VHH binders against EKC/KEOPS complex subunit cgi121 (cgi121). Designs and how they scored, part 177

Target 1, 174 residues: EKC/KEOPS complex subunit cgi121 (cgi121), of Schizosaccharomyces pombe (q9p7j3)
Amino acid sequence: MILPLFPETQVHVFVYENVSNCAAIHEQLISQNPIYDYAFLDAATILYKKQVYSAIIRALEDRRDEQMKTKTIHSEVILSLSPKTEISSAFRQFSMTKKSKNIVVVKIDSKLTEEEEFERLDKLVEGNRVEFSDEELQKLIDFKVLKKNYKLDPSTLENPLASILSSIALRGYS
Short names: E, the ipSAE of ESMFold2; O, the ipSAE of OpenDDE; V2, 0.75 times the mean of E and O plus 0.25 times the DockQ between their complexes.

## First folded at step 18 (VHH)

Design qo6 (from qn2 with F27S Y112H; framework vhh_6qgx_2; at its last look DockQ between E and O 0.92; V2 from the best seeds 0.85)
Fold by ESMFold2, look of step 18:
Structure qo6 (fold): chain B 174 residues (1-174), chain A 123 residues (1-123)
Amino acid sequence: as target 1 above (174 residues)
Amino acid sequence: QVQLVESGGGLVQAGGSLRLSCAASGSTFSDHAMAWFRRAPGKEREFVAAIAYTGKYTFYTDSVKGRFTISRDHAKNTVSLQMNSLRPEDTAVYYCAATYAWDYYTERAYEHWGQGTRVTVSA
C-alpha cells in the first residue's frame, strides 16, 4: 500500500496465526540475515491496524527528518510502537520472540506487489495468513500484555485506542 | 544495581596482544547481546564488536576485523575481547555494553554500560 504522506514508499503488512517456526525466524533476525529484513512483531501486542500504521508513519517521519534512532527502518517501526525511547525495551516488548505464536510482519520500501511480497514471506513463515484487520487482530491480542506495554488502567482497557495512539504520537516528549 | 565491570586494560607495544574481559554483576544477561565500544582521545565513542545472545554470531567494525575476536561465556556471565596485532590507533577507553535488541551497531540500543578500561598502544 501507499501512504498519502509518503507516496513513493510502498508498505505491506501481513498477519500470521499459529506460526510454528518463530524460533527459526528469530535465529535469522539475530544473525542479521538480509532475507529477513522485515519488522516481525508479536501479534499479542497489537490490537489495532491504526497502532501499526501510526508506528510506521512515525518511523517514516523520523527517517524523513533525519531523526531515526535505529539502524533500519524496520527496527525503527519496533521502536515507534513503544511509548518510550529505549530501543532495547521496545524490542523486548513488541518484537516476535522464539515463543511467539502469532505475528504481524511489516515490509517498508517494498519493490514488490502485495502478492509478490506475500509469496516471498510465505516461504519464510510457517503459519496461516489471516487478514490484516481489527477483527483478526482482536482474536490474537493478549490484553494483559497490552495493558503492561501501554500502562493502561481498567477504565481505558475497554476502548484503549486513543491512549495507545497518544503514546505513539507523544513518544520522546515525556 | 546492574553493573558491567571491564578488566584487562593496560599499556602494550604496537603489534602486541591484550585480552579484555567484562563481567556482569547483579543479574544474568543470557538474553542480551554484548558489545565493546571504544572512545579514543578527542573522538566520539564508536562500535568495535558485538556478539549475539546465543554466542553464535559476531560482528565487527571494519578496522578490527581479523585482529580482534569477541567471545562470551554464558556460565560465567562474561564477554571477552581478544585484541591482536594492536596499533597505536587502537588506543582508547574500551566499554562493555549490553542490549536485548539485535540492532548491534547502534550505541543508543545499549541500555547497560561499564565504566571502561584503558588501553594504550605505544609505537
Scores: ipSAE 0.758, ipTM 0.896, lowest interface PAE 1.0, mean pLDDT 91
Fold by OpenDDE, look of step 18:
Structure qo6 (fold): chain B 174 residues (1-174), chain A 123 residues (1-123)
Amino acid sequence: as target 1 above (174 residues)
Amino acid sequence: QVQLVESGGGLVQAGGSLRLSCAASGSTFSDHAMAWFRRAPGKEREFVAAIAYTGKYTFYTDSVKGRFTISRDHAKNTVSLQMNSLRPEDTAVYYCAATYAWDYYTERAYEHWGQGTRVTVSA
């Protein structure tokens, strides 16, 4: 897909459930295998498409403005999901772990079609692809984790989108 | 509370060797990547080496490749930097650092830092 504000940047987002090889994927990530040049997110931490898109947009803006805090655009996406400024914290909060079951995978600067990218990624991920939608994401979310990550309270938990987006947008503006 | 304490620094002649050690306290060592950074006089702190939390993967800045070796001992919660064939340009304060992330080359990724140990390489 193409984001309106970044027409020259192709972005793909995939959701996988019941992934059996997250530990193996994680091993590749910590080894910095270039084949795994994606942002691998724990789906338990993602509730909305707009949450992901907001993080992507922020990461792209940071890159555009030469203000990236991380080494890679994908790491920047992970950072951008977090209301915290600490990279380590953001990874702890949102990145896929060895114990993850469901994941959201983001590819920035793809040179492939969505289908081609899927075929490529499908060789890396052993799980079931599901639609990237709020409906599917809400089935995978861990609200305890969500509440913790964004410090949601009962007043915001009923409709947490605004709070999440604000947290992403206002990171570093406390 | 995580504390990192470096040791092993000192004065050495060019071509010599030193082994730095960093002792980590706390319960987070096992899931953190460890790294060494250094700050030379009048220069910014720079990445030297990192080792993944598993200890299986190591990363080095180009200038130290083949000369420095980073390793870790999970049982002792220590990370070490074996420095061989030292050069005057290796003179710096060396810092031990820890991160949960795998953005190893990024200084800001590291949430824990040691006090540093001074390494001086004479010509």
Scores: ipSAE 0.895, ipTM 0.942, lowest interface PAE 0.5, mean pLDDT 95
ESMFold2 (binder alone), look of step 18: mean pLDDT 84; pTM 0.868

Design qo8 (from qn2 with F27G T106N; framework vhh_6qgx_2; at its last look DockQ between E and O 0.83; V2 from the best seeds 0.00; counts 0 for: grease 25.7 > 24.2)
Fold by OpenDDE, look of step 18:
Structure qo8 (fold): chain B 174 residues (1-174), chain A 123 residues (1-123)
Amino acid sequence: as target 1 above (174 residues)
Amino acid sequence: QVQLVESGGGLVQAGGSLRLSCAASGGTFSDHAMAWFRRAPGKEREFVAAIAYTGKYTFYTDSVKGRFTISRDHAKNTVSLQMNSLRPEDTAVYYCAATYAWDYYNERAYEYWGQGTRVTVSA
């Protein structure tokens, strides 16, 4: 897909459930295997499409403005999901772990169609692809983790989207 | 209280060797990558070496490749830097650092730092 603010940048987002090889994927990530040049997110931490897109947009803005805090755009996406400025914390909060079961995979600067990218990614991920939608994401979310990551309280938990987006947008401004 | 404590620094002649050690305490670092950075006099801190949390993958700055070896002992919660064929340009304060991320070359990625140990290589 193309984001309106970044028409020259193709972005793909995929959701996988019941992934059996997250440990293997994680091994490739920590080895910095370029074949795994994606942002692999723990789906347990993602509740909304807009949460993901907001992070992507922020990462792209940071890149555009030459203000990236991380080495790669995908790492920047991970950082951008976090209300915290610490990269290590952001990875701890949002990145796929070796114990993850469900994941959201983001590809920035794709040269492939969504289908082609899926075919490529499908060789790396052993799981079931589901629709990238709020409906599917809400099935995978761990609200305990979500609450912790964004410090949600009862007043914000009923409609956490605004709080999440604000946290992403205002990171580093508090 | 999370702490990283470096040791093993000192004065050595060019061509000599040193082994730095970093001991982690007050927390678990089994899931953290460990790294060594260094700051030479009048220079910015720079990446030297990193080792993934599994210990299977190591990363080095070009200037130390073939001379330095990073290793870790999970049981002892330590990371080491074997420095061989030392050069005067290796003179620096060496810092141990830990990160949960795999952005290894990025100083900003590391959330824990040691106080540093001084390495001086004489010509």
Scores: ipSAE 0.908, ipTM 0.948, lowest interface PAE 0.5, mean pLDDT 95
Fold by ESMFold2, look of step 18:
Structure qo8 (fold): chain B 174 residues (1-174), chain A 123 residues (1-123)
Amino acid sequence: as target 1 above (174 residues)
Amino acid sequence: QVQLVESGGGLVQAGGSLRLSCAASGGTFSDHAMAWFRRAPGKEREFVAAIAYTGKYTFYTDSVKGRFTISRDHAKNTVSLQMNSLRPEDTAVYYCAATYAWDYYNERAYEYWGQGTRVTVSA
């Protein structure tokens, strides 16, 4: 996929459920293995496709404007999901952990088709790929985690999209 | 409150060695990476070395590779920096820091900081 505002940037997003090797993937991330250069997100924190796309767009805008706070575009996606500017907290709240069971994986600046990128990623992740859709994400979300991460009150939990997207867009301005 | 306290700084001749230590109190950093940064006179603070929370992976700025060794002791809740073959250019205040993130080289990723210990290397 190519986002209209970033015509030279190919992005792929994958969702895996029932992942059995998150501990092994996490080990590769902390060792800085370049084969694992993706944003690995805990699906328990992601309710909407638009949540992920908004974070990607924010990260790409910050890269374009030379305002990135992290060292890679993928780590910037992790930060961009957070309503706060603190990098360590954003990683704790949104990144895949060794105990995660379901994940969302983002690749930015891909030179591969979606299927080619999937073939590469599928060698790394032991789990079941599902569609990147609001329907599938809804099955994987933890609403207690979502409420905590975005400080949602009970009235917004029925349709929290606008509140979440404004948190992503307004990060650093409040 | 959680506190990082550095020790082991001092004056040393070029070619000599020092060992810095950083003790954590008021909490544990068992899920945090630990790092050393330094600020030389007239310079901005720069990354020196980091160690992943497991202790298995270490990372160094190029100018200290082969001379400095970072290590950690989870039981003592400490991180150490063994500095060998010291040069006058290593003169700086050395800071201990901790982060949950694996953005190790990035000063902005570190949420906990010590107050620093001064290392002076004379020619």
Scores: ipSAE 0.763, ipTM 0.898, lowest interface PAE 1.0, mean pLDDT 91
ESMFold2 (binder alone), look of step 18: mean pLDDT 85; pTM 0.879

Design zg10 (from ze8 with S54T T106I; framework vhh_7yz9_2; at its last look DockQ between E and O 0.90; V2 from the best seeds 0.86)
Fold by OpenDDE, look of step 18:
Structure zg10 (fold): chain B 174 residues (1-174), chain A 120 residues (1-120)
Amino acid sequence: as target 1 above (174 residues)
Amino acid sequence: QWQLVESGGGLVQAGGSLRLSCTASGFTFSNYRMGWYRQTAGNEREWVALIAKTGRIDYADSVKGRFTISRDNAKNTVYLQMNSLKPEDTAVYYCTARLYDKYGPIEDYWGQGTPVTVSS
């Protein structure tokens, strides 16, 4: 996938459900294994495709302007999902944990096609790939977590997309 | 060899002000994003304020409106003016320099840190 605002940067997003080896993946991430150069997100915290794309765009903007807060573009994506500027909070809220069962995986700067990238990633993730769509994400979301992460109230809960996107876009500006 | 030397830390009462300075040597200062992080014992280092070579400035939510970051390329120095200090601002403050390529950070330099203590 090519984002209009960043035509030279290829992005791929994958969704896995019933992942059995999140703990193992997490250990590899802690060890900074370069093979695991992805953003691993807890699917329980993701409701919309646009939420993910908005975070990616925000991360890419940070890189473009040389204002990344984290060490890697993928960690910056995780930070960018958060309405808060605190890195630890963002990771705690949105990153895959050892206890995660469903995950969203983001690859930035891929040199491969989506299928080729999937083949590579599929060797790392032991789970069932599902479509990256709002429909599938809605099946995996934990609304309690979502409400907490974005401080959603009854007035915004019926249509939380605008609130989520605003939170991502305006992070650090409010 | 590169160096980042922080100064200006110390003890201050709540509501007070401090101005931190960080002087760089051993690399082309103007090519780097400069910034400040802080860390408390037992916690992860958190970013505070960043100033890119282009002049873009970002602040953490916790310090926005109170802290001001600036840089003087002629002096190879980055500054952090800290006003309205709170006990929660107590930490060791680290100066950082980051070099980018088109894919992201390629070099990171850190100072030894300067302690800031804000008493109630």
Scores: ipSAE 0.914, ipTM 0.961, lowest interface PAE 0.5, mean pLDDT 96
Fold by ESMFold2, look of step 18:
Structure zg10 (fold): chain B 174 residues (1-174), chain A 120 residues (1-120)
Amino acid sequence: as target 1 above (174 residues)
Amino acid sequence: QWQLVESGGGLVQAGGSLRLSCTASGFTFSNYRMGWYRQTAGNEREWVALIAKTGRIDYADSVKGRFTISRDNAKNTVYLQMNSLKPEDTAVYYCTARLYDKYGPIEDYWGQGTPVTVSS
């Protein structure tokens, strides 16, 4: 898909459940294998499509403004999910780990159609693709993790999305 | 033949101040995003303060309000004024210069680092 403020940037987002090879993928990410140049997120931390899109937008804004904190646009998406500026905590909290079961995968600057990108990704991920939708994400979320990551309390129950999105959009602003 | 040379580090008491400087050569300084990262023993480098060629500034949460980054393009120098220092600020501080194209960073230069120790 094409974001309105970034018309030259094609983005694809995929969701996989019951992934059996996260340890192998994680090893490839540590080795910086260019075939694995995606953002691999733990789906237990993602409740809404807008959460992912807001992080993508923030990462693209920082790239546009030459203020990226990490080395790649995909690692910048992972940082951008966090309410904190610290890189290590963002990766610890949001990145896929060897123990992850369900993942959200983001490709930015794709030169491929969604179907072509999926065919490539499907060779790398051993799991079941599901729709990138709020309905599917809500089946995969861990609400205890979400509340901890964004410091949500009962008083924010009516508007958890708004609190999450403002954390992503406003991180680092003074 | 590029260089980034940090200076101004040292030992300081909690509550004190230091000013770090980083002088660049061998590249067109005004085209680069400049910045400071720091690294504590056993950990990865973390960003501290960044200043784009346009003048946009970002600070890490842990230093906001206490540290000030600035750049002087005529002197090819970036500065970090560090006030109200805490023991947690103890680290090796690295100057960095980054060049971008439309797809992101294409060059990353790092200084040798300047140690800062904050005691109390």
Scores: ipSAE 0.786, ipTM 0.920, lowest interface PAE 0.8, mean pLDDT 92
ESMFold2 (binder alone), look of step 18: mean pLDDT 87; pTM 0.871

Design zg2 (from ze8 with Y100F; framework vhh_7yz9_2; at its last look DockQ between E and O 0.91; V2 from the best seeds 0.87)
Fold by OpenDDE, look of step 18:
Structure zg2 (fold): chain B 174 residues (1-174), chain A 120 residues (1-120)
Amino acid sequence: as target 1 above (174 residues)
Amino acid sequence: QWQLVESGGGLVQAGGSLRLSCTASGFTFSNYRMGWYRQTAGNEREWVALIAKSGRIDYADSVKGRFTISRDNAKNTVYLQMNSLKPEDTAVYYCTARLFDKYGPTEDYWGQGTPVTVSS
């Protein structure tokens, strides 16, 4: 996928359910294995495609302006999902953990087609790929976690998208 | 060899002010994004304030309105004016210099840190 504002940057997003090796993946991330150069998100924290894309765009903007807070574009995506500026908080809230079951995987600056990238990633993730869609994400979301992460209240729960996107876009500007 | 040397840390009472300085050498200062991170014992290092070569400035929410970052390229120095200090600001403050290419950071330099202690 190509984002209109970043035509030179190819982005791929994958969703996996029933992942059995999140703990192993997590260990590889801790060791900074370059083969695992992705953003691994806990699917329980993701409700919308636009949520993911907004975070990606925010991360790319930070990179463009040389204001990345983290070390990699993928870690910056994780930070960008959060309404908070704290890196530790963002990772705690949105990053895949050893106990995660369902994950969203983001690849930035891919040189491969989506299918080629999937083939590479599929060697790393032991789970079932599902469609990256709002419908599938809705099946994997933990609303308690979502409410907590974005401080959603009854007035925003009916349509949380606007609130989520505002939180992402306006982080650090309030 | 590159160096980042912080100064200006110390003990201050809540509500007080400090001004940190970081002087760089051994690299082209004006090409780097400069900034400050802070770390407390047992916790991850967190960013505080960043100033890009373009002049874009970002602040962490916890310091916005109280801290001011600036840079003087002629002096190879980045500054952090810290006002209205709180006990929660107690940490070791690290100066950082980061070089970017189109894919992200390529070089990342850190000072040895200067301690800031804010008493109640």
Scores: ipSAE 0.907, ipTM 0.954, lowest interface PAE 0.5, mean pLDDT 96
Fold by ESMFold2, look of step 18:
Structure zg2 (fold): chain B 174 residues (1-174), chain A 120 residues (1-120)
Amino acid sequence: as target 1 above (174 residues)
Amino acid sequence: QWQLVESGGGLVQAGGSLRLSCTASGFTFSNYRMGWYRQTAGNEREWVALIAKSGRIDYADSVKGRFTISRDNAKNTVYLQMNSLKPEDTAVYYCTARLFDKYGPTEDYWGQGTPVTVSS
């Protein structure tokens, strides 16, 4: 997909459920294997498509403005999901771990069509691809994790989207 | 050969102030995003304050309102004024210079680090 503010930047987002090899993927990410240059997110932390797109937009804005805090655009997406500025907290809370079961995978600056990127990614991920949609995401979310990550109290749990998007969009601004 | 030379670290009581300086050479300073990261033992480096060539400034939440970053392109120097210091600010502080293209960082320079200890 192409975001209007970033017309030359192709982005693809994939969702996998029942992933059996998150531990192996995690090892490849630690070793910085360039074949695994994606943002691998724990789907238990993602409730909305707009949550992911807002983090992507924030990461791209920081790249455009030369204010990236992490080394890659994909690691910057992970940071951008967080309401906090601390990098380690963002990775701990949103990144895929060895124990993850469902994941959201983001590719930024793809030179491939969505189908071509999927064919590459599908060789790396042992799981079932599902649609990137709010309907599918809500089946995979852990609301306890979501509430903790975004500090949602009972009053905000009725309409968490606005609170979550505000956290992503405004993090770091005075 | 590029260089980033930090100075100004040391031991300070909580509530005190320090001013870190980082002087650069061997590259066109005005084209680089300058900044400060810090690192405690056993942890990853965390960003503290960044100042783009445009003058845009970002602060980490933990230092906002207490720290001020600035740059002087004529002197090839970036500064970090650290006020109201807390024991949690104890770390090695690293100056960094980063160059970007449209895909992200292309050069990423780090100083040697200057230790800051804030005693209670």
Scores: ipSAE 0.801, ipTM 0.924, lowest interface PAE 0.8, mean pLDDT 92
ESMFold2 (binder alone), look of step 18: mean pLDDT 86; pTM 0.857

Design zg3 (from ze8 with K102S; framework vhh_7yz9_2; at its last look DockQ between E and O 0.94; V2 from the best seeds 0.87)
Fold by OpenDDE, look of step 18:
Structure zg3 (fold): chain B 174 residues (1-174), chain A 120 residues (1-120)
Amino acid sequence: as target 1 above (174 residues)
Amino acid sequence: QWQLVESGGGLVQAGGSLRLSCTASGFTFSNYRMGWYRQTAGNEREWVALIAKSGRIDYADSVKGRFTISRDNAKNTVYLQMNSLKPEDTAVYYCTARLYDSYGPTEDYWGQGTPVTVSS
């Protein structure tokens, strides 16, 4: 996928359910294995495609302006999902953990087609790929976690998208 | 060889002020994004304030309105003016320099850190 504001940057997003090796993946991420150069998100924290894309765009903007807070563009995506500026909080809230079962995987600057990238990623993730869609994401979401992460109240729960996107877009602005 | 040398840390009472300085050598200062991170014992290093070569400035929420970052390219120095300090600001503060290409960071340099202690 190509984002209009970043036409030179190819982005791929994948969703996996029933992943059995999240712990193993997590260990590889901790060791900074370059083969695992992706953003691994806990699907329980993701409700909308636009949520993911907004975070990606925010991360790309930070890179463009040379104001990344984290070490990699993928870690910056994770940070960008959070309404908070703290890196530790963002990772705690949104990143895949050893106990995760369902994940969203983001690849930035891919030189491969979506299918080719999937073939590479499929060797790393032991789970079932599902469509990256709002319909599939809503099956995997934990609303308690979502409410906590974005401080959603009953007035925003009917349509949380606007609140989520605002939180992402306005992070660090006051 | 590149160097980042921080100064200005110390003990201060809550509500007080400190000004940190970081002087760089061994690389083209004006090409780098400069910034400050801080770390407490047992915790990960967190970003505090960043100033890009373009002049864009970002602050962590916890310091916004209280801290001011600036840079002097002629002196190869980045500054952090810290006002209205709180005990929560107690940490070792690290100066950082980051070089970018079109794909992201290519070089990262860190100072040795300067301790800041804010007493209640």
Scores: ipSAE 0.918, ipTM 0.962, lowest interface PAE 0.5, mean pLDDT 96
Fold by ESMFold2, look of step 18:
Order: sequence, then structure tokens, then C-alpha cells
Structure zg3 (fold): chain B 174 residues (1-174), chain A 120 residues (1-120)
Amino acid sequence: as target 1 above (174 residues)
Amino acid sequence: QWQLVESGGGLVQAGGSLRLSCTASGFTFSNYRMGWYRQTAGNEREWVALIAKSGRIDYADSVKGRFTISRDNAKNTVYLQMNSLKPEDTAVYYCTARLYDSYGPTEDYWGQGTPVTVSS
């Protein structure tokens, strides 16, 4: 994918449904296994492609500006999804857990094509890859979780995109 | 060998103020993003305030408007002025220095920490 402000940064995003080994993946992430150097997100928290891209852009902006709050660009993506500045709450709310069933996986600074990265990731994730699209994401979202994470009310729930993107873009500036 | 030495912590009544200082040595201070994190008992370390070599500043939501970070490159020192302190600000405060290249952090230094206790 091409990011206008970051033309040399290759990014891949994958979506898996019916993942059976989230507990094993989670253990590898705790162990800081470099093979698992991705952002693993709970798909129940992701409604739009733009939600993920906005978090990636925010993380890359903070890297560019030497203001990352976490240790890695992938952990920074997880923080960047959150409307709040607190790292622990962002991980609690957006990161894949041992009990997750569907996930969104982000790779930043990939030196591989999408298919090559998929081949590596597919050895790690026991689940069914689906298209990274708004159509597929809408099947996997938990609207109760989305509403709570972004403080959406009935007036914004009909078209929550602008509210979500504003939360990501403006975190820390007010 | 590098050092980060925090000072200025202590006990203060709610509503009061403290100024933390962190003096660096053993590296080129002006090239580093400086900052403060804090850790409460039983919780993970959370960022508080960061100041880039460019002078760009970020604050955590919980301290915005009450805390001010600044740096003095001539003195190799970063400061955290903490006003309107609340019991929730009770933590060990850590100074941090981070060096970046185009791919992200390459060096990540932490001080020993300075305890701050805010009484009700």
C-alpha cells in the first residue's frame, strides 16, 4: 500500500476469521519472539479500513517526529487506535487477546510483497484469511465494543467514521 | 558510560507542586528525545510527557494542563514542572532518553526513578 507522506514505507494488512490459536500467538508476543513482529488487533474493535490506516499514519507520524510512546512501530499502531493516551488501556481495548476469534494483522516496514508476507503470516495464524475490506470487517465487528471504545452515541452510530477518525487524529492535542 | 539522574521527587500535599530534574551524561543530549514516564504500584509504566530534539511536546491526557516539560540542552537537563498535584499522580517517575534513526528507536535509556507521593 502507498501512504502519501510515507512513500518508502511498505504496509500490509491481513484479516483472519475463526482463529483457533490466539492463545499461542499471545504467548509468543509476550516472549517478544521476533517472528511475531506484527500488530495483532482484535477484529471485534475494527469497523473500517480507514480506522486501521489512520492508526498506521498516526504511528508513522509519531515515529517521524521522534515522539513514539511505545517500543515498536507495531505497538504504536495499537496505541494509535485509541482515543486515549494511556498505553495500557489501548492494549486492553484493541489488542488481540487469548480469547479473540477474529484478528486484523498489520505489518509495517515490510520488505516483502503482500503474498510473500501472507505466506509467512499464514504459518503463524490458524484461521481463515478474508479480504481486508469494509464489507468483511463489518461482519466481524462487535458494535457494543466499538461504541464503548470510541464513546459513540445514537447520533454518531449511524455513520461513526468521522467520529472515529477524529478520535485517532486528535488524541493528545487537546 | 551513559547516566540519567533524576531529582526533585518527594512528598507533597494535594494541590501542591514539584519540579523534577533529570541530568544526562555520556551521550549527546541534544540528539535525543527526552521524556518522563511513571509507574504506580501493580501497574505498567505509562508515558507522561515527551519533548523531541525539535522541541515538539506531547502530554498524556491525565497531566495535560497541569504538567510542563522543558529541556535545557546547555545543561543536559530535562525538567517536569508538576502543578495542581493529585493523589493519582503518586508514582515513581522515570526519565527517559531515546535516539531514533529513520526506522525508529535505536537507543532507549532509563533513569533509576524518583518517587513522588501526593497526600490527600
Scores: ipSAE 0.782, ipTM 0.917, lowest interface PAE 0.8, mean pLDDT 92
ESMFold2 (binder alone), look of step 18: mean pLDDT 83; pTM 0.830

